# Ledger of designs, part 18: VHH binders against Gamma-interferon-responsive lysosomal thiol protein (GILT)

Target 1, 207 residues: Gamma-interferon-responsive lysosomal thiol protein (GILT), of Arabidopsis thaliana (Mouse-ear cress) (q9sv73)
Amino acid sequence: GKSGKVKLNLYYESLCPGCQEFIVDDLGKIFDYDLYTITDLKLFPFGNAELSDNLTVTCQHGEEECKLNALEACALRTWPDQKSQYSFIRCVESDTKGWESCVKNSGREKAINDCYNGDLSRKLILGYATKTKNLKPPHEYVPWVTLNGKPLDDSVQSTDDLVAQICNAYKGKTTLPKVCNSSASMSKSPERKWKLQVSYANKATNY
Short names: E, the ipSAE of ESMFold2; O, the ipSAE of OpenDDE; V2, 0.75 times the mean of E and O plus 0.25 times the DockQ between their complexes.

## First folded at step 10 (VHH)

Design w6 (from r1 with Y102W; framework vhh_5c3l_4; at its last look DockQ between E and O 0.58; V2 from the best seeds 0.60)
Fold by OpenDDE, look of step 10:
Structure w6 (fold): chain B 207 residues (1-207), chain A 120 residues (1-120)
Amino acid sequence: as target 1 above (207 residues)
Amino acid sequence: QVQLQESGGGLVQPGGSLRLSCAASGFTFSSYWMSWVRQAPGKGLEVVSDISEGGSSTYYADSVKGRFTISRDNAKNTLYLQMNSLKPEDTAVYYCAKDESWGPWEFDYRGPGTQVTVSS
């Protein structure tokens, strides 16, 4: 089960350069380093979108973002496991213009399309909207990462730092991944610090 | 208090059929999307099917599409899952779930589940 796993949540939006980079280049390390064994990864595609009183969603990067967020929401609904979810989202965020190929090659094209073209995608997006809006404290930008319900500290400035935080946060009984034994050294000498082009929540929409 | 109670599970041979029911109480049943989810041994929760408030919209996992049918009777506060052409890979505990308004993927409101076993 998920008992004892570190809760890692990513709040993001499609067409956000920093989000794309983080998803494609950084988040994958959760799987590469076997951290998924001690981490419950959840993805929340909504980001800085606005939800009006009449439940209309306006995305920061325009309608195309809204579409892609909805698509990814459907994918998240379709796959039960975090690795499959991530793989699909990584595919889409690697080439947002080529998202159709991701759907076609997913092996679950029908379910994704049915969700996306129907009322379910909207329901899911509204759910993610609520989840994002209920953050305490509110997110300031995306990608926004929380660990066990708290935003990452400013000290987390690299994938190695994130790995270290995950390893340190784990209180479960299962064996720690190998990377956790060396995480302290990794965090002391990060090879690459994050230089993400984040999208700020307080900025106007950029169409 | 939200209550969900599944029934109708059992042991069937491959190709067989089962009809699951879920009795709902403690909330306005007709105002919520409902879902069937399942958990196979050693696997996580999988959404099997979704149905809108009035039943006009239904959705299925690819693995069950064409074989399973979700329906609801709002007058009876009951959710149904007709499962035909059952396969061994359908073996799981099946749960009736109420989608929470706070977000997807956390099924805090689900019944105790009913065991479905497909085996020759």
Scores: ipSAE 0.711, ipTM 0.870, lowest interface PAE 0.7, mean pLDDT 92
Fold by ESMFold2, look of step 10:
Structure w6 (fold): chain B 207 residues (1-207), chain A 120 residues (1-120)
Amino acid sequence: as target 1 above (207 residues)
Amino acid sequence: QVQLQESGGGLVQPGGSLRLSCAASGFTFSSYWMSWVRQAPGKGLEVVSDISEGGSSTYYADSVKGRFTISRDNAKNTLYLQMNSLKPEDTAVYYCAKDESWGPWEFDYRGPGTQVTVSS
């Protein structure tokens, strides 16, 4: 909107295999293609979790998912810039059992641990729950991706499709990355069908 | 209507101290987490500190650890930030924010800010 950068929002959960693949493999290309210069990336850890009337959070992949979602919410609060946020979350999502090493090597161990072990992490997760539950239309699965507030339609089935949409949507004055103007910069690697690698939301929760 | 007004900024030497205040009105102050956020030249917003509704929990960015203290007085609807051992990198506009917890990118309700400049 106001900056001219394209708003790319990812709504996800930490133990969904499709979310892990998207974060590690597909989002990495945003930075490889230098698309971050024209893209505002925002990450929303909550996914298909449920929030009861007494504000108890139940995660689709168990309590460990709730904990890792909270950890990643703390990282999003800890760093102001999207590159640092992504770097930490990519570390965790590449090997979720190794998350403690990501914290120790982050240079922000105290702030992250204070948030994670305190009541701030729960406060943050309830905020992400609100953002996720207010999606219009409601999300049907994760990873759920919106571009300038609109969910990706069925015609976008690969990272290359997404890159093209970002390039076409950009209205700012920053020099476009080379990938926006050259087919030679994009390989003919096998395309991953994002919708085949998703975790479905509970229908009752989303309707 | 939410109203937040910061005060107490100014020019100080490195190593100096300032105490920021934020007067709040238009909402039930004691029901919300509050935050101090800052914007340094050429940077986005950074969450400096958070405080829970009753003041029992406080959180700080690593960049200000041991030097800044957040507090609140719910009877006076006022948020405070005591800043000690100030460094040139603390130079920024400081905002108090009603915390609608998401991250440092968006604080829907913040005041106009108060300038803190640390320079010799």
Scores: ipSAE 0.494, ipTM 0.790, lowest interface PAE 2.0, mean pLDDT 85
ESMFold2 (binder alone), look of step 10: mean pLDDT 84; pTM 0.849

## First folded at step 11 (VHH; framework vhh_5c3l_4)

Design x1 (from w5 with S101T; at its last look DockQ between E and O 0.64; V2 from the best seeds 0.69)
Fold by ESMFold2, look of step 11:
Structure x1 (fold): chain B 207 residues (1-207), chain A 120 residues (1-120)
Amino acid sequence: as target 1 above (207 residues)
Amino acid sequence: QVQLQESGGGLVQPGGSLRLSCAASGFTFSSYWMSWVRQAPGKGLEVVSDISEGGSSTYYADSVRGRFTISRDNAKNTLYLQMNSLKPEDTAVYYCAKDETYGPWEFDYRGPGTQVTVSS
């Protein structure tokens, strides 16, 4: 059957600075701490884009964001494993102007380009639009993170808090990664709050 | 209610050909993209090919490009994969899948698969 892994979903858009920071820095810790052994990571590129009645997509950070969201949707299709998906998307989100090098060095250049330049990328984006728009409760900003289907609660204010939440939520049989042991705490430091530059969902009602 | 049933696998020599079929029921076949997915021994799943609902657009993994052809017959609710110039690395269980858009996606709507073995 299905694993007991903790479901970590990120709903995002490619040119939001907070999304870029979360993808590059915070999600990287899933792999650094071997948390991938207990975590099912899923990425949903669409974010605060709008879908018109005739199914035209308008992205919050312009046409380039739409293009990069589509590129990343193609990557999510191209690799079924979360490590490969994340590696590519981290490459793009680390330097979005350099995305072509990420494609060229991926080992899947033709498949990604065919998807990106064809109608498959649009099909994928409309699917992510549906999943994002069906969020309950609706997202208020991006990056929007859910843990086992629920938005992160107010107590999660740092990467260390997220790691702890994942460790505590795991109910499977696999031995927990070392970072989940309280005795294996890293060097003591004051709790560091996230300083993410989020992008709010309703442009007309900017907070 | 979705049901998918693959057939046409078998043992074939390198350079040979096989044609896989997938019978679909329990949904409006012509309204959905369909995919072939394979799993080689000891490896993860790989999307081999995709086809749009009307058949006008097709996509292929780089490993099979130029050798495999996906097609569909919407009147018969059947998906096909013509596999030519087969190589030992094409050895896998091949699954017919109703397309899902979330990755790493679970292929909840796939058949039981058909074994393709390419060996001298």
Scores: ipSAE 0.578, ipTM 0.822, lowest interface PAE 1.3, mean pLDDT 85
Fold by OpenDDE, look of step 11:
Structure x1 (fold): chain B 207 residues (1-207), chain A 120 residues (1-120)
Amino acid sequence: as target 1 above (207 residues)
Amino acid sequence: QVQLQESGGGLVQPGGSLRLSCAASGFTFSSYWMSWVRQAPGKGLEVVSDISEGGSSTYYADSVRGRFTISRDNAKNTLYLQMNSLKPEDTAVYYCAKDETYGPWEFDYRGPGTQVTVSS
C-alpha cells in the first residue's frame, strides 16, 4: 500500500442500488474534497456473489451483475491511479445499461475488452472473491466499507461522518485537506444521513 | 521462498529495443499467471502485460500493444518481455510479478526491478 495514507476499501457489486448510490453520490467526495491525497482507495467488485467448489460464480443480481463485475475488474487493473479507476466505475454504475459507452470513452478500450472477453477477467474475479471472502469480520451486506482494515462502525451514518473518520485516521506527514479542519463540526450535525438500499449477504435479490 | 529476479534493463535511445528476463524460483512457475509491471518516477504501478500459466493467453496495456511481447519458458522458470520501438514514456523500473489477481496497487511477490531508461 501507499505509505502513510488511510486505507479505504469498498466491497461492492454491480446493480446493487445502495452500492450505486454510494459510488455515484458519496465516494466521489474523496476526490472533490482532496481526501485522495491522504486516502488509499481500493475497489473490490464481487460483493455477495457466491463461489462454488468448482469455481463457478453466482451473482446476487444475476448473470448481468457477474458480467459487469468482470468488466469493472478488468478496468480497475488497467489504470495505476485511483482517480481514473473510480471515474470509470462511477461511469458504469451511473448507467449500467450504458456501460459500453464508458468502455469506448475510457481510452483503454482494447485492454478492457481483451481482458473481459478472455481468461483474465475470470482470474481477476476469483482474486476479488478471495479478498472479499477473507474479510474479518465477514461482510454482512454491500456496500461494505473498511477503514484501515476495520469495518465502519455504527457512528458513521453519512458522508460527513466518513470524511471525519478519514481525517482522524490519517497519521501521515502531508498537510491535511481543508475539509478536515471542519470535519468535527460536520460529523456532529450531518445534513444528509445515509439511507442506502443495501444488499444483504444472506439472501438473493429479485433484481 | 518465492524469488523473482529481473534483468536486461538499461539505457537505450528512442526507437531502440530491450529484452527483459525474470528468473523465478521457490514456487511452481508453470502453475501461475505472471505479469510485468512498471513504475515511472512520480507515478503509480502500472500493469504492462499479463500471461497465463501455459502462455496461451497474453494481455497488454494499450500503451505498449504492438511494441511489447510477453512470453515465458516454463522449463526454465523464466518470464520475458521483448520491448521494441521504445519511447521516453516507457522509462520506468520494470518488475516481474507473480499471479496478481486484483488491482495494480500492490503485489505480494515481485522482484527488485530493473531500470529501463529511454532517452536521446
Scores: ipSAE 0.847, ipTM 0.934, lowest interface PAE 0.5, mean pLDDT 92
ESMFold2 (binder alone), look of step 11: mean pLDDT 83; pTM 0.848

Design x2 (from w5 with S101L; at its last look DockQ between E and O 0.57; V2 from the best seeds 0.62)
Fold by ESMFold2, look of step 11:
Structure x2 (fold): chain B 207 residues (1-207), chain A 120 residues (1-120)
Amino acid sequence: as target 1 above (207 residues)
Amino acid sequence: QVQLQESGGGLVQPGGSLRLSCAASGFTFSSYWMSWVRQAPGKGLEVVSDISEGGSSTYYADSVRGRFTISRDNAKNTLYLQMNSLKPEDTAVYYCAKDELYGPWEFDYRGPGTQVTVSS
């Protein structure tokens, strides 16, 4: 990021199972390890949606995905800090059918509802569409994760690998979190590949 | 070249009012959404308010709703923020931002800011 922080970008869609797992499980660890102090996390809700010449958005997992993507775009606009943004999006992604409770309990119900029900949510989604479509190289699936503008190293298969890449990439002046200086293996969690249950680009769902 | 210049900040007591202005040039002002964004000491940037191209749609952070009013005058290429019932937590540098159609959400097109300080 601009401040020397590691730029971690997640391009996703709200109803992809792999995106939900990454958001709930793996991104949660970034905050558990205080890695957010050296990480500039940005979330881009659009994923494999398609934008027609008439600017109509078609979401890969149907209209409910379009709704939740827009809702999450509004949340990203509503809070200035990545912890609050993540907390709301994690709430939705943990139980997408319960999203209304996430809004009601957020402390930002009116701002989020005004954004979602008005022109702003569409404007935000079109912005995320532009950012997603301008990816170089183009994404092949979601969740699509870039570190300092580059797709993650193919060797990254676990939270420990992600943490190591963030720690190694950091070139700023803020002191490193303790986890970056540990010599011991940190995680006992099962290893997994980020693309397990991924949703591939070139697919669309009917409304 | 996009140019944005904020003015109208200052020191005010709690409960007071200020009106911020932002003079815009170097782009077609009436074609873009505009935003007020603030940064309190030691905090990140917070979007305070947004306004659509023609001014027909306005949006507010819940922390300022009912107290702040965004407006624009497209004939004068000027964005405004009327701030009433100011509180100490409103203390921040306030930035005028060009909100690009289909653009990044990093606020790279903003002015140098104007300081608002609310204290007795």
Scores: ipSAE 0.523, ipTM 0.794, lowest interface PAE 1.8, mean pLDDT 84
Fold by OpenDDE, look of step 11:
Structure x2 (fold): chain B 207 residues (1-207), chain A 120 residues (1-120)
Amino acid sequence: as target 1 above (207 residues)
Amino acid sequence: QVQLQESGGGLVQPGGSLRLSCAASGFTFSSYWMSWVRQAPGKGLEVVSDISEGGSSTYYADSVRGRFTISRDNAKNTLYLQMNSLKPEDTAVYYCAKDELYGPWEFDYRGPGTQVTVSS
């Protein structure tokens, strides 16, 4: 583990409205509130896709999702730090039709493209597939969030609740971010609760 | 059990060259992608280069492209990294990794690492 940081994993897929909203509007608070200092954020672009016996991947939102998932997988591999990773993923998921600009402006264009156009993207996707499929318990929908390996409780209904959970889960030695001092009060009366349009694992996509 | 052991690191001047080797055992080496990763002081783990099972596909970080070359000898269960035109920014511990992926791997499939220091 990374120095006692809280492990926060997001299992998602591109073109998922709830995933996009969560990534763009909620997950960014990890950085805005300096929670990244006590949180190890990891992103898993595969979601509800299916892997056949012949290792063919079928994505819930179609081939375009598969392409974007692969692109994001390649991008994630190029940066060692979670902030850069998140920034790129946020860029893509903010405007999936404009993903090319994200790649162009990334500073890692060639590495990302080489990965995407080659065999490495497939290798990475298969890796994410394995990680997603081995979840215990299995994910029921995306976005699927785990904290220290456990799915979020039903009590987590907002970003504020998530922040509180992260703050409470931290057992490291570094100083808590300022937001953690007021997280308890925030969780009691959240101003905005999640109303994410989630994609269920057991349903076909109706795009 | 999977075993990886890096060698070939050391102190070199800017512009110099090093060749890293990684001895692999405990698994079918020729069936897996292999990677070189590095960690500089105070920084996160960075993937330097990847190579496919048979070596037909290679990938590089932008920071090392044109200077580093990854290769493998499956008959010898050995991974290589030729590092030319070394820069101070290349100073790091270099690790050999089996099927390494950024992020969520629960298992450590890296060797103990070898120190590379580029300094005038």
Scores: ipSAE 0.758, ipTM 0.891, lowest interface PAE 0.6, mean pLDDT 91
ESMFold2 (binder alone), look of step 11: mean pLDDT 84; pTM 0.851

Design x3 (from w5 with E100D; at its last look DockQ between E and O 0.59; V2 from the best seeds 0.70)
Fold by ESMFold2, look of step 11:
Formats: structure tokens, sequence, C-alpha cells
Structure x3 (fold): chain B 207 residues (1-207), chain A 120 residues (1-120)
């Protein structure tokens, strides 16, 4: 990116199977390989939700998706660092029916519950709605991933392709993580992305 | 034109108190949520507290709950943070932030900050 670290943005919704797989498996590499030292990861929970004229949010996978998006927005507000943010969101996305245990075990239960049960969570989701709706080009499906503002295209076929693209995009002065030279990280072999179950825009559930 | 100016920081002993103020101009202050955000040395930005437009809802990080109180005076376009029972861990630059309509996590509309140092 222009300011050093590579900007990696994920626009997603909590009950999309492809979003869950990307968060658990692909984003795990950012932290398992210490790529976070060269990556500015931002997560945008809203996805294919719709916002009515009176600012009512309708989520593609129903009201539970709206609730989990809001919970994850609260987590993004609660922790200052992207490792802690990701750890919580991965917990929820690994088993969305078990989200309450993620909150209880987080070490931030009071702050998260206050946000989630109050009007702050809605305020945060409206902010993510604005960011998602302002995408250029507009997203066509989720997970929607941008690297330095550009959507990743269909040529990204595996986690190793994502790692390679981050390594190649980095223009800062920090020494590259060793994974940027690893044979596994430079592989172009397809993995998991051929099975990613994306959710297309305009499929939000009516309420 | 958005302008935020923090004041009231300083050096204080553990257990002491400080009151931060933030003068706001260039926008309709009463129409926006406001936040206090801090950055400790070598750390990222942490949201300390949030307050709704009219002041009816307030939120706190768990690390400051019960010790800090956010408030606002919409007639004076001023945001406040009363900090009591200060600890060395509260040492940071404290920023007043207008909640961005395009995402509250960017804090693009924040002041220059005021240093709070808690040390014997």
Amino acid sequence: as target 1 above (207 residues)
Amino acid sequence: QVQLQESGGGLVQPGGSLRLSCAASGFTFSSYWMSWVRQAPGKGLEVVSDISEGGSSTYYADSVRGRFTISRDNAKNTLYLQMNSLKPEDTAVYYCAKDDSYGPWEFDYRGPGTQVTVSS
C-alpha cells in the first residue's frame, strides 16, 4: 500500500458459509505466518444486508445474521488490535450457535454485552453499511475481499495465493516475514477456494 | 472545518484524578456520537468511552469502567472525560473523536490529543 502495510479488507456477513470458511481458514494465515506485521486487516460485517429508507437493516440469512454481525461489530470496537479482534470473530464463525461461550471466554464480556444489547451495536452496523454501500466497484457477492482497494479477482484460488499477493504487494520498509519466501506460501495450487460457497448480493431476507 | 481541541491532560500520581475537555466546532455537535480514544506507547488506538447524541447512552472499556465518566454539554459543544483512581496503565495520549458517518473505527475526525501520564 501507499503508506507501507498492505490493506486487506474483508466485507462479509456472519452466516454466509463462504465467509465462515474464509475467516477461519484463509485469514488464519495472516496470524499463523506473522503476516500481520505487513498487513492492515479490516473486517466489515454487513455483507448483502439491505438498509431501508427508515434505516432498518434486513440480513440475507435472517435476523440471527443481523445479530451476529452486530456482535462482531462490537468485538471490532472492543479490542484495539487486529489479533484480538480476529481471535474473537474466528471463535464465533467457527460455531455460530456457540457464540455465547465466545463472549463469556473473551475477557471482555461486559463491554461486548453492553454494546450488543444497547444502541451502540446498531450505530456500528450503520457505519459498516455505509462502508459496504460505498464500495467501488459495488460488491457482487460475499466474502468480498479487497487488496489495497482493489477486489481480488477469480485468479486467487488458494490461501497460498492470498499469502503470495500480500507478500508481493508490500512496499514498506519492514523486513518481510519468512513465509514470503517459503515454497508453501508461494504455491499456486488451488485449495478450498474452488469449494467456497459465496452469497450473491440482492439475496437479503425480507422481514 | 471540523475542529476538536483536547485539554486537561498532565502528570498525576496513581490514585489521582484528571478531567479532560474537548471543544468542538465546524459541525452540529449535538447530532453525533462522540468518543474518547487513547493510544498508549507502542499500542494501537483503544476506544475508552462512547456517548450518544443526547448523552442518554454511555459505553466504557472494561479497563476504565467505574473509574471514568464520559459526559457532554451540547449547549457548549464540549465533551468531557472525568478520570478518577488513575493507574499507570492509563498513561496514554487521549483523543476526542467525532463518530465518522462512514465508519466509527477510522477516527478520521479526532483532535491532536492530550497527554496523560500516571507515574510516581
Scores: ipSAE 0.636, ipTM 0.852, lowest interface PAE 1.3, mean pLDDT 85
Fold by OpenDDE, look of step 11:
Structure x3 (fold): chain B 207 residues (1-207), chain A 120 residues (1-120)
Amino acid sequence: as target 1 above (207 residues)
Amino acid sequence: QVQLQESGGGLVQPGGSLRLSCAASGFTFSSYWMSWVRQAPGKGLEVVSDISEGGSSTYYADSVRGRFTISRDNAKNTLYLQMNSLKPEDTAVYYCAKDDSYGPWEFDYRGPGTQVTVSS
């Protein structure tokens, strides 16, 4: 992790409606509000998938999810910066059927495809599986968000609440983004509460 | 304990070549993926190349493909990076990493690094 920054981890899976909404509509605020200057954002594409003893992965939304998770895993490895990583993931999750265009426009098509079509994607997915499975406490659904290693509590019910939590959690020495000056008021009367269609870890989905 | 030690870095002119080596110890080298990563001044860690346990699978960043070659000698517990046609933008500290990572932000075991400077 980056020293001094708030650690924000998102555990998610492709084709999860709640994950898609969160990624596309909410997570982007980390960059829009310049919170990325004080936040270390990491994305974990595996979610509620199951890893068998023989290391077979079964995804909650089927094989297509597994493919997209693997693709995104490969993409995440290609960029050193969280903004580029997020931009690609947002692209894919905005239109999962059109993921090919995201790869083509990425500027790193060959690296992503080589990883995806080869053994590296498998290696990466197994890694994400391990990270997801080792969560303490275990995730109950996706999207699952942790702040400095702790799951978001029930008081976080909107993007504004999340922003406030990030601002309050920051203990670094750099200047706080402007949004942090008004975060308290935002939390008192959020304009939009989260109503995400989450995918539960103990249930199969019909997607 | 896991130990990784890079060597072979230095100053080279554009178009020149370098060969990096990484000596590994403290773990079963042949059982793990290995990676070369680099960090340029003011930038984050970038994965340069990956190689599977036996060396049958290799992967490259687009910026180095065709110029760099990763290889390994499991009998010698050594990782290599042949760097040809070097460019100024290749200037960075290069690290050998035991590939337990997923993104470039997570390397638990890497060497102290070797400086590569490409300049006319």
Scores: ipSAE 0.846, ipTM 0.934, lowest interface PAE 0.5, mean pLDDT 92
ESMFold2 (binder alone), look of step 11: mean pLDDT 83; pTM 0.844

Design x4 (from w5 with S56K; at its last look DockQ between E and O 0.68; V2 from the best seeds 0.72)
Fold by ESMFold2, look of step 11:
Structure x4 (fold): chain B 207 residues (1-207), chain A 120 residues (1-120)
Amino acid sequence: as target 1 above (207 residues)
Amino acid sequence: QVQLQESGGGLVQPGGSLRLSCAASGFTFSSYWMSWVRQAPGKGLEVVSDISEGGKSTYYADSVRGRFTISRDNAKNTLYLQMNSLKPEDTAVYYCAKDESYGPWEFDYRGPGTQVTVSS
């Protein structure tokens, strides 16, 4: 939260290529460089899915996306810590066709399978639907990222830009991670600007 | 408006049992999933168990599977957790939560908790 860690929320869907790239590459720095010590990361799997009046969920990239969103919602419920949650979700998003291997190797196969194959996964997805639909302002595309409740500024166009924003926003007492010691130069570094393939709300395709 | 009150905690030796209760009011109890969550010292909230509106579906963390049993009595607006074969690692504050379905960090509607301490 604001009195401690920087709140970083990612609203996403599992088969959006931009979401996959963001989760695997950009969020990797949160955990690989100890940025998690100053960051409160929350993941919201739902994205551009639609919820009908009879509570039927229709996902932008088909039924397979709905199922993987539900699987990842189960992971968020299964592990108490963000590092473990992220490790599982990164596994799935690195190769979504190989998701079953991620479950088998997770050390939580029974809990994940119970949730995924039962009615808890639907319960979780409906909750994420509510959170996503309550966004102010409404999201326009995914991945949709908020920092302390505000959508990212257009000037944030790289992983290094995101890291710098987190470092600069931190107002707590924890010693800053080493990556933050070079935060002033992050926008100057020869990092690749994002060319994420976002998925727009209410679009049939997302090229 | 939502009111949840846990009871039944205490000090118990390893291998012992406790039964937690949670009285609920201020909402239609039978219309909501309920959860037990716990917080060990210095750790975040862990979902221990979930139960569906009618009580037909139950879910457990792997750390408590086979030892803990969640149940509810919708006529009494009460949630229960039977905890058997308690271990020192079960030491925590246990909270009754109106299930918001957001994972361990999304339980905004929970009671003040009841302390369970498993120690010699």
Scores: ipSAE 0.606, ipTM 0.839, lowest interface PAE 1.3, mean pLDDT 86
Fold by OpenDDE, look of step 17:
Structure x4 (fold): chain B 207 residues (1-207), chain A 120 residues (1-120)
Amino acid sequence: as target 1 above (207 residues)
Amino acid sequence: QVQLQESGGGLVQPGGSLRLSCAASGFTFSSYWMSWVRQAPGKGLEVVSDISEGGKSTYYADSVRGRFTISRDNAKNTLYLQMNSLKPEDTAVYYCAKDESYGPWEFDYRGPGTQVTVSS
């Protein structure tokens, strides 16, 4: 399987500005820099949503978030490869109001819609809920990123920092991407530090 | 201990049919979603079909819709995949998977798989 790769998990929710920015502007570097060869990227669309005892989901940004999370959950299941998964999620999160076009152009429209309109989407969301709730330590905000099961520390403040962390974490036997070699594709000075508008887990829902 | 064992694979010509079976044990079969997944040479593991606990809801990959039918017999703890109109691109190892209620690709429990080869 994917043994030896760095485990990179993103816990996020739709309609979260910081999540959108991270997905659209930062996460793509995993593919641009060929880091996907050494990284196992998993996306978890649930975020700060709450799951009641009766298994009702309440999303921080309202019902529309819940719908989009479910849609994305369905989409994620349709592709075996990380790049396709990410491309779709990026599409949706780039323009959440235009999500229909993403589905239409996905090549997996029927599967996604069937899942979304049926019981499978709920099953998937409950799964993501469980994974998100079981984080140790608990996430404090989204987007929440873990590397090999540990949240990113405060030293990671840019995409370049993240890349460096991934490179350093890799213990596999395959050749490291060029970006992991000091001067090829990474600027010594991060061009952009993260200033993400995060959504905090302890804040009330805002519809 | 969760155990899954696939059977029914083989070599068939294009247009042919196969019926896969999966014998499940070691867990309450009727309480879980089940899936068929497959891995073609050089490709990643993909979900072929899903079925809910009671079999009421079924889902298919676009590539197999209309050709494959997933079903289950909870009394026999058995999952089935009827594969009709088989194509060369259906060639893969097919796995029965206990669909855990988290993530799309975390199949912690699957059988050893059964080889399906579609070739003229």
Scores: ipSAE 0.869, ipTM 0.943, lowest interface PAE 0.5, mean pLDDT 92
ESMFold2 (binder alone), look of step 11: mean pLDDT 83; pTM 0.846
OpenDDE, look of step 11: ipSAE 0.863; ipTM 0.941
ESMFold2, look of step 17: ipSAE 0.606; ipTM 0.844
ESMFold2 (binder alone), look of step 17: mean pLDDT 83; pTM 0.846

